VHH binders against Salicylate/benzoate carboxyl methyltransferase (BSMT1). Designs and how they scored, part 7

Target 1, 379 residues: Salicylate/benzoate carboxyl methyltransferase (BSMT1), of Arabidopsis thaliana (Mouse-ear cress) (q6xmi3)
Amino acid sequence: MDPRFINTIPSLRYDDDKCDDEYAFVKALCMSGGDGANSYSANSRLQKKVLSMAKPVLVRNTEEMMMNLDFPTYIKVAELGCSSGQNSFLAIFEIINTINVLCQHVNKNSPEIDCCLNDLPENDFNTTFKFVPFFNKELMITNKSSCFVYGAPGSFYSRLFSRNSLHLIHSSYALHWLSKVPEKLENNKGNLYITSSSPQSAYKAYLNQFQKDFTMFLRLRSEEIVSNGRMVLTFIGRNTLNDPLYRDCCHFWTLLSNSLRDLVFEGLVSESKLDAFNMPFYDPNVQELKEVIQKEGSFEINELESHGFDLGHYYEEDDFEAGRNEANGIRAVSEPMLIAHFGEEIIDTLFDKYAYHVTQHANCRNKTTVSLVVSLTKK
Below, E stands for the ipSAE of ESMFold2; O stands for the ipSAE of OpenDDE; V2 stands for 0.75 times the mean of E and O plus 0.25 times the DockQ between their complexes.

## First folded at step 1 (VHH)

Design b01 (framework vhh_sonelokimab_d1)
Fold by ESMFold2-Fast, scan of step 1:
Structure b01 (fold): chain B 379 residues (1-379), chain A 124 residues (1-124)
Amino acid sequence: as target 1 above (379 residues)
Amino acid sequence: DVQLVESGGGLVQPGGSLRLSCAASGRTFSSYAVGWFRQAPGKEREFIGAISWSGGSTYYAVSEKGRFTISRDNSKNTLYLQMNSLRPEDTAVYYCAAKRYSGSYYLPSEYDYWGQGTLVTVSS
């Protein structure tokens, strides 16, 4: 039987004499989540999969932070690129659970915990904040504790928090998004990103932008985090082979490019619009991350891991369903940018073509995507 | 599975140095994270340090950071603890322990395999 999404959200316990407004609020929140498009479900599955890979690193760094700071009476945690709704709380739940389990084990009082959720101002923070009472209710059941939730709207390529205020920073699958599209991509026309056919100049433009952005990110976070505070970051990355044009994730951007070219041939998208579209994205390797972190100099690397995993379910379902599921995943992460550049009208047709291309291109079915997990200590 | 045997314990003078070894049997030692714990008379078992399966990451208790160094040699299936500037308070039975690379390095309950321990006495 199909699990019901609405049943995964903890319900508030209302007294019989509570007003209809409280019941209407709970019903509206649950229906909004339950009525969600396939893109929400796909994005939730991806976020849970990514967290499961990073969880051991996140748990160990949370414990070591608590021990090395001598069990502070309060902890301030930041989730950078938090997205919206229930998904904003996945890593936060693991962090709070880890702190409470550790404190109980070593016979220390649990700290008060402030959780700061960061995303761009256009993010639906209101939906996320409406989920806070449900999250605290679940946390009370599992850990007999609660947390305080705050919003920090703004780009993480700017200052977000007061100086020396944060103890733990987490970011999952956000930092591979660049602050802007790199300059000097005129020789990469028809490609949304780096491909094996891209010129070396495209690689250098993307690498340069990533180096600038990640250096700025580290410098800004170094001002906001306490000494011996921890940061755990997860990236879409690439393997350590020395070919700068080989991308473990290249197939999904190539298939999106091919789908857009189909729309150009059908007259639904202009060739000039396609040529002008470049993803503000970069998939670093381990060496590139190490070089930026070491050069910026504010953090020591505790762990840096590379994990291969499948973003889709190509082998477990029939080919058409597998293609549709992968299309929904790529749609979830790229749709706002595609709408901004091409308009909403093409999106459904675009991802129908994407799903078809996945089913027809057997070489993408054996692709593993590389994820990089890095943990850092503030010097 | 892995079997662990500690060696190198004994009597040392205050301010002295001592190197403990933990020999592992089994083909899977390189797949385990390993650590050192100690237990003094009348006290609970306490964490000293741990090292990841590859040797790329090391973890230390705050009180021992800078005095003790953990290392491993996967080709020899051996874990080491270099102890410098020893104090009478370091007197304890020292245990090596192994776990799969998952979860906490700091909790004894996360470790699946334990050695029998080696006594270190710091006294004049």
Scores: ipSAE 0.000, ipTM 0.275, lowest interface PAE 14.6, mean pLDDT 78

Design b02 (framework vhh_8cml_1; at its last look DockQ between E and O 0.01; V2 from the best seeds 0.00; counts 0 for: pae E 8.2 > 2, placed apart)
Fold by ESMFold2-Fast, scan of step 1:
Structure b02 (fold): chain B 379 residues (1-379), chain A 124 residues (1-124)
Amino acid sequence: as target 1 above (379 residues)
Amino acid sequence: EVQLVESGGGLVQPGGSLRLSCAASGRTFSSYAMGWFRQAPGQEREFVALISWSGGSTDYSDSAKGRFTISRDNAKNTVYLQMNSLKPEDTGVYFCAARPYGSKWYSPTEYDYWGQGTQVTVSS
């Protein structure tokens, strides 16, 4: 069992006001179909890159939390929004190792540590729990310690933990997924997300939904975390401040919409079906994160960093292979949603079109991806 | 907004060739499906040819099949109609039209943006 071999898909979080059709769509996003072997490899590489960028922030905040809380004998950690959990254990391992190393250096006893893994109830927690004995064996070898692992099924857009119980919260590449598709997207026809052809009303609809969702998330976490507790969050984001329709990451949604438009043009997908399909996704910028955090008011910002990198792992000398690799990655995260809305018949043709579009557009292969890492202290 | 300007029309003898160009300005040309329509005196606009946003799919009227070729250069924001083996029946004003996303829409009423037209006359 290799902890690097993960199948992490973004999960939409339920709220109390969802209709049945919307719940079906959200549930479909949590499930992965098809043969997706290349998508596992590509997604694992991206997730490890993201964790590597967040690690220094995570380590510093873990150390500062322990010092500011005066080395408590018990620590409760939450990992939010990780589907089939091996990637969650990488971040949890870094947290536990940091605590144990720090305690040894200051001649304090290591705390007992509870690790709570959160995702939607439809997630395969049983596969994650089967890994726990191997994880504890590794901790015993490296740190002469163990942790207690619990599942916390539910949307992180709802209460998950008892009041004032958490000391450290971590979430990686989950909060860019919205609780639901924004309302008032009827003027963004033929686009799955924000593109250069989108009206300003589409941008405002997505921004408004993100602001509601992230505000709710912060309010709920503020009830569950202790004073001086820490939270470290990583988003897919963007650096643009002046042109809200430009996206540093998300060319993949533009290529997917272009591929679906080709199928509409060929009569394989109805125009009305395409017009009704929108991604529940948002890539914030630094200013948008700051504004939500400041307005909600429960947390101080310690660090907010932007990290850019090329999607070079999808770029091969063989353009055909590069296109297939990117198509397989996007297929892995989007296929359940696409099948639920369009049916399975179009999927292979759709991703053949997608791969072709990648090979024909050099700028799509060399797009930079932006990650935003924010660390927060509970007031 | 998208603005379209046609050029390349003129007088040509039967059996001759013309290449029409449609220059587009605006942010989103590469997202548009494009069509060519023509109008003869006293008649309504009729479909001639269409091309998808990427150039990967094309379609033609029965009268244009085998004689006309539609193409596009998204880097130059231009759509072309190469007309070969022209006949007197091809005489008319040729219009370029655009829609932000596209099915194979053959009706003029489905297009959001139009050029002013360019005259094609096929006569001895």
Scores: ipSAE 0.013, ipTM 0.458, lowest interface PAE 8.5, mean pLDDT 79
Fold by ESMFold2, look of step 2:
Structure b02 (fold): chain B 379 residues (1-379), chain A 124 residues (1-124)
Amino acid sequence: as target 1 above (379 residues)
Amino acid sequence: EVQLVESGGGLVQPGGSLRLSCAASGRTFSSYAMGWFRQAPGQEREFVALISWSGGSTDYSDSAKGRFTISRDNAKNTVYLQMNSLKPEDTGVYFCAARPYGSKWYSPTEYDYWGQGTQVTVSS
């Protein structure tokens, strides 16, 4: 999970020194960077696991794209929300390997491949670019090939590429981040996100923002992707179709809300500060995702899969270590937002409380969550 | 609005134990911080114990520390006070109190909702 792709809204009067107060905490997400910090370790392992789960869909769509486009001599691919470091190349490597294996099998020359790594302008692209020679060295060893790597700075809620220039887009665990905090979140006090005790209006606000953002994403990509080009997208999602407020008791935002409430109780965080903090996040279900895609109209759905996902890796792990591991993972993706809103002083105490809450919900420690994988063809 | 009903009081010998329960009728019980207070004849209500909305944080009066344990079960909308090693000076009417989530509060005037009380008598 990578919150760094949330805060891009096209602005006619962009001025970083005079940013609107409504966006201050989201803007802090753009400040994370540098490979080697402990804050990325849990996300790195998670991204590898998520890619492995989505890999059959990615491989199939890469192969079908090549065949349906009649083996073009030039391919442009993009990784949207690439983050920083070595994990930026995971899906790109698989795409290139798939193309090379397919071309060898059917006796065609492999195309030249441009790989565009997209992230917000504040992302530390230089750390990622330092891995390009290593990545191409590995491609030469494993595939006797190389590729051209470019940065594409900008929000995927804006135009990123020239019209009709992309053949394949991949994005994983990025599109559940909203462009901004939903408007009209009154009466969801004490909660960072949707819970079973939230009013219906909170769910409507989050869904409306997701519908707007994902519709815009699809429209923008449709201008950039060639006819019969493809996208493979992976979301944190949910299976619950009939209760829009349901979230599992161990839902990570619910546990973070609980932890902040403890700090309010202890006088370390004001009630008004907690009530003003909301996650710019949405975990769609299959039907909600399908409805946006069908209503926007530019893409045909190839696959739409829901997968169970075990966030804990060890059944033998004691309760304290399980709580610490989850706390580290959620801290890595949320700390910049939390510091921007609450200040740095409370963060260590907050995640001590988070780890404690994981142990107090013992029946939830080993439960799985849901990922949605969708693949699309541009009409 | 929440209604609170205490139970579990009674007569006990010094050194004995009692467990008080406070049943709440509100649908948003998990949003309330809870406290126990007691009142001896001729005295004001005094703080005994408090617990955060989640149960993750507690605090006790000096006289209760080490002997009493406050807990809650949000699924059953119930707060408990386990009282061990009871002394005659623990005698009084015990009240359950609730306030919206927020900072710790030790004064009775800071709580919005109160039960009717349950009598605890430690004989001899």
Scores: ipSAE 0.013, ipTM 0.463, lowest interface PAE 8.2, mean pLDDT 80
Fold by OpenDDE, look of step 2:
Structure b02 (fold): chain B 379 residues (1-379), chain A 124 residues (1-124)
Amino acid sequence: as target 1 above (379 residues)
Amino acid sequence: EVQLVESGGGLVQPGGSLRLSCAASGRTFSSYAMGWFRQAPGQEREFVALISWSGGSTDYSDSAKGRFTISRDNAKNTVYLQMNSLKPEDTGVYFCAARPYGSKWYSPTEYDYWGQGTQVTVSS
């Protein structure tokens, strides 16, 4: 290792002192790695479904991007918040396929494509990159274009790419994670997120943090994306407009809170630890999302769609199995964070409780959670 | 300039089906995304369906979802709209439109070429 390359990593001097807890928390914002039973790769059915839902928007915007840029010979695509496993390649595969089909259709040459997979440095990239040979093989069967896969470790709330280098950005179920827990969260005891019993101040704190983070995201991406480049982003959102505190009884964070409260009652978790724990998460509604985009001003909204959200109702005949599947999904996305705060010893019991609570609410028909798909064009 | 000519409209009973066709002139059909719009008497023209350049993506208005299917044959320079389970509310003049590129898929202003339209009447 040439010692000359060691020194040029600009030490982002994150001011050391207040940074340890925040940094530790950010590090925990990765999904469960590996290929085990509790891994993200093994429990990402929901993500597949969401990608399927967003596919038409992705295809349209990919084709339009190519048309608008007059069929460039080179395209750089980024998947932001790719997590781990084969699902990281699903959107990329669709993008490449779309480009190739379009080029053939209009008798143009396919571009060379750089694909950048982005996530936090703590993400299990090894599991993801193990699929690259398989991915390439599949591409060779269907496509004439050369594709090259890269990793881009880092927060998407920081600069990741050179100026005017990206043509297309895709991100699915990543941007609803905040850069940090909102500040000034007071009196939200017993809840790890917003509920109807939360104070209005809690809602405002979360909204403000979301606005800051997403604005920063847009600004950063605006520097990295070429003019007329595109973004296709999918959020977990909410369909409620009148009551910002309302979440349905089957909301996944509500169920997790209930599960933790059970553990507190049983003496397995301290009440103080529960009260100190809040999710760095926000589920915007359509209006909130639009407002941030419009206010920032670097992008035009092409499409904004809202889709129903179903975590558990896999066509499984058995309510118990459905509950377990949902629990596994939520575990895969939250376990590292929970372990960091509560320890690993209670995790199995916690998600058994979670599964139980899911089954108790099987009749919940009015869900507040939706998937929001938005497509943007760089001005 | 692309000329578009619609056909296949007519009178049909509620629950019936129609297939609309739109033939495009010229050799550049593949350079356009295509859409169907409709206009009822005294109403504004409204979006019904769209299909991307390659046919890889389609979308529909809420009213058309599950009942209508848009498709295209590039070899024939033709776009189709299969309409099933027709309702009286579907009555109107249906227009074919061509879109080179833009930002809004559902906005009529983003479409550069239009056909003359074909009348669809759903009545008992």
Scores: ipSAE 0.656, ipTM 0.872, lowest interface PAE 0.8, mean pLDDT 88
ESMFold2 (binder alone), look of step 2: mean pLDDT 80; pTM 0.816

Design b03 (framework vhh_sonelokimab_d1)
Fold by ESMFold2-Fast, scan of step 1:
Structure b03 (fold): chain B 379 residues (1-379), chain A 125 residues (1-125)
Amino acid sequence: as target 1 above (379 residues)
Amino acid sequence: DVQLVESGGGLVQPGGSLRLSCAASGFTFSRYAVGWFRQAPGKEREFIGAISRSGGSTYYAVSEKGRFTISRDNSKNTLYLQMNSLRPEDTAVYYCAAGKWYTSKLYSADEYDYWGQGTLVTVSS
């Protein structure tokens, strides 16, 4: 049969109900794959910087996991919200290296390691799989070992793995994305996200959606992870406890809003279309993470750290190149949802304006953003 | 107050066996990894073995592997060390220790937050 007819099988269709909204936004959050300038693979500098911040926590938890499970002969690792290409292997390399170094140090045999890469079904897993032979050659040179790589397509707001099968879960800069846009944002018109001009009701709507999503995530992972298994998660977050409208994140969504307003002025986007568009994003603080984790109850918090770092220009020396690189990064994560809402015709012009606004932002103070790193043990 | 109290030390003949106990109070014992160290006269404190919070994982110093067994009972807040085939070289003060977030360096005394006063084990004819 022609492969095109497979897509018409009724059992593969989604019901026209409440779950349809969640699926639509999760699908729109698909990361761009391939080797293009607009892919996450092309913007690896930021991902390497984020991993370097989390590396000490990841290494420590990997070692403690191996010791607490008495050096299993088999380990199953999940990377949730993986990108495509080489970037999918950054954290996995550190995990495998840590296990092998620890086993040598304590005179134990290294385990066989299964590495499961998770992202939405629309992610370019084929580009990632093409790097597996190269990755294993590097592992053999560095660690005299290899791993087995599998794809696990699907939303991490659903079940992904068999019960009690995972030993270690890692996710970097994925869980700040919500399953859907929060309800009751009618009073936040003209803003894509929370700003200083937003009503308190917008903050409460976003917080409520984050609490539901993160609780669901923890419950689902608790079914899939073994007792004493470890999870290391990194979020874009904030340090503010007393002012819920203040954001420590780089003004990604403000610059995108300004760029869309330029298109409204030029007659390319209607004001009503802009007012109806909201980002399914949330930057939690330390207290909000602790409350969700403690209330859900399946995991013990080992470490919870806040790191400030300069996201500025992806460490480029040229402001023009920096503006394009940041625009390409935001385009990679937002393009599918922008096309779905505004249409394809505006996208190139939109991100040209975004790059310009990034160049202007580079002349302002507060180029530092906040990352939260949390490590958890399954009870 | 946080306390770790060792017991079961004493004089034993070469080839004999001895079981040490460590009673914990003043903290949630089940939240801590625990281990045994010893110190002989004129020597540095030496790692013997450790056990994870749940008791599911144990680690031993290579020189003592197969002769000593570490175990814990979280319902009784007690850590144990079973010592078999004892040698004169095993003569030392034995300490129990507890650490909440110990790493692969659990053989380092610096990884432990709470310590007992020690119990003397003498192996002689």
Scores: ipSAE 0.000, ipTM 0.153, lowest interface PAE 19.4, mean pLDDT 78

Design b04 (framework vhh_8cml_1)
Fold by ESMFold2-Fast, scan of step 1:
Structure b04 (fold): chain B 379 residues (1-379), chain A 125 residues (1-125)
Amino acid sequence: as target 1 above (379 residues)
Amino acid sequence: EVQLVESGGGLVQPGGSLRLSCAASGFTFSSYAMGWFRQAPGQEREFVALISWSGGRTDYSDSAKGRFTISRDNAKNTVYLQMNSLKPEDTGVYFCAAHRYGLGTYKSPNEYDYWGQGTQVTVSS
């Protein structure tokens, strides 16, 4: 486990006596990983890969924001869908370091920075808050600064911040989750999401819900962000413009469906409950993002990039490890929804079945998932 | 389509000088910090010098301090390394590398986004 996101420019260090403190901080990050089903180390690695992919866009937009706002003395940053623990700080560290380093280069005083971490009220904010002293210790060593960290519990499909208060908004791999399951999915029974066998009406239902949700998200953020403020968002997305039923991620939800079918056969889940379950998920393409952003109208697109994102750590050469790693990843993102619909008693057995199905489907190995990175400026 | 192309390497006698150049294309050069690394046969790549995106900050390895000078011309998308008082220990392949300013250390090769193919510097009598 490489804590690369906390690596700083050594020439900015102000106190050699704090070398032991820096080592302790790095060690604490490595040791905070969990083993087994809750696999915090695997989740940390994925988040670092996603940040590395989006890093050039995030750094550029942070620098341009500071310059275009004429180096304000106060900056308020929001991390939307922050999750818990150390992972909440990956992008925040990059943002703060970029601001401080830029200010030093242009001989300006660094601003005071408020960092608002947003997730649903049930998120483990206490684990995240316990990490704040370690995070600030590193910032003091490297940048002679600290940040103020606040929790902002609530859905980002609602108002979260006061009017015209935010300067920079970041969200990583959160906006592909819909506010609710789309209506009118009765003719997509047997499928948890869009597949090649799905009717066109299922695609239209999911697209409509995504358009509604993303439009609402942009409208809400528009009220909270200052003029010339920046927003950087990453999505699980897709490359196929001409076939709306082809999904780069479809195997995840198909294998979950197959695993639930096993539980129906074993009498642990009713068929009617399975048929009623649909994922509140959507993987947009570049054109769909452009159309929503342009139609809503509050933001200018600065950059919009698609990347082939290799999920190889879930598709190892070792079948057993590949099955376990993919099951743990899908469990991490779907468990609350599954518990709410099916109850918690089935979860361990369900993901044992999921791991088994991964080992039986070699075609799922080395699957490349498309990621979209978009940066926006508030008009 | 990102390219970093080094030039200016060669054979020089101890005490001599060389000026390395690195021409960049395919990315916004002025937004990137630039570093020089070197690698002797059978050794890992080691840090030599860095320059920030604006040119306002430079840093050097202990062996390069006082002898080498890094500079950049953002209008020409080029970074330079002026090497004076060269020693046999300076022999190696010299690599140009680009790093987005903000994350990681400029001294770790793993923090650099783009790399050139390298240019050979040999200091021998």
Scores: ipSAE 0.000, ipTM 0.103, lowest interface PAE 24.2, mean pLDDT 78

Design b05 (framework vhh_7d4b_2)
Fold by ESMFold2-Fast, scan of step 1:
Structure b05 (fold): chain B 379 residues (1-379), chain A 124 residues (1-124)
Amino acid sequence: as target 1 above (379 residues)
Amino acid sequence: QVQLVESGGGVVQPGRSLRLSCAASGFTFSSYAMGWYRQAPGKQRELVASISSSGGSTNYADSVKGRFTISRDNSKNTMYLQMNSLKPEDTAVYYCAAEPYRGSWYELSKYDYWGQGTQVTVSS
């Protein structure tokens, strides 16, 4: 497995591939998305929270796309970094609902809609495809409509779709993951990512890798999207403009580093293995996004906004539950990379340590996570 | 040679104020985030406040928010902690750090620069 593929969509759960039958699928469909003790429920809550934050931008851009393209009879939508199961359909449902509601209000026939789900080839597309009949049944009840679902396996740092075929592209919490770990991180030993203690060279290495990756992403999507097509992207980001080493999300990786260091002390992980592990992650600010988009030049920025929310506090959970919820969230996005580097045997102990560190460090637990939402129109 | 030298500690009555200073030398002070930590007898060292390399961002422990203010002067290679409305539970040795300590009992970063500490005692 190419390190680039592992690092492009960290929300993928490789262990999800073990359960691909109708019984497991039905159980997943019937599960409440609100219990903080379940890792899958926590992932569902996180994705719903992120979508809720981005929803007004997604709705506006979907409506404007339909109007500006003069109500086409066919729409092709891409969800990039779709993950698996029911979570793949959260944004797609909002897009289809928006189109159908708009068409009804202006007395136009709803288009036929093709929904292309993109994730790495290792993603459990079979579980997602088994959900399609249930999703369409729900659409018929709520919207009196249906959609056609296709898989597009591959890295979104490569071509995925035919030229000038897509009308709307959506991606949520995927593009902050880099194609690979940056080079020249030798002076950042002991840190999994950028922290306030990192050298400036680490920041420059991560920024350079992000600039290359996001430029490539935009170039590739520009060939696949129609003129006046729309793209809505959500990132984990930061508000800091003046100090590149000071960031709201650094505590996630600092606490993970501390937890791994505990395992080094206990003899379960070697110091050399910890020193060799770096997260292929970057939290851009608004200015960095604007500079890449403007320099690449294929898209106009419609909106670029920053939202703060606390990743550890879903549905008014207490501090103890919030700590476990944060641990479950970080586990979900980092577990495949951790297993590949350290092995399966340390994972449960590692995240027990992580949950403990979250509860013991109140200054980390009160940090707001920053999300950036950008909407783009193809020139 | 890297040096961090704390000053301004002492014995005060509850409700009074103290200002701690940390003078840094031997490294490019303006390139490093700085923090104040404290350690009370029988307790682990804890973060009190941190400040970014530019001074544009600050962070405080919940127990000191609204009472303490961290600041820095990069032209003088000095960091400060203004401590107002002091309480007996603020009694500790206060340490200056060039990098915020990572908060693990197993973590000792070779990149961390620490001062020798200054005692703050709040008692009647």
Scores: ipSAE 0.000, ipTM 0.116, lowest interface PAE 20.5, mean pLDDT 76

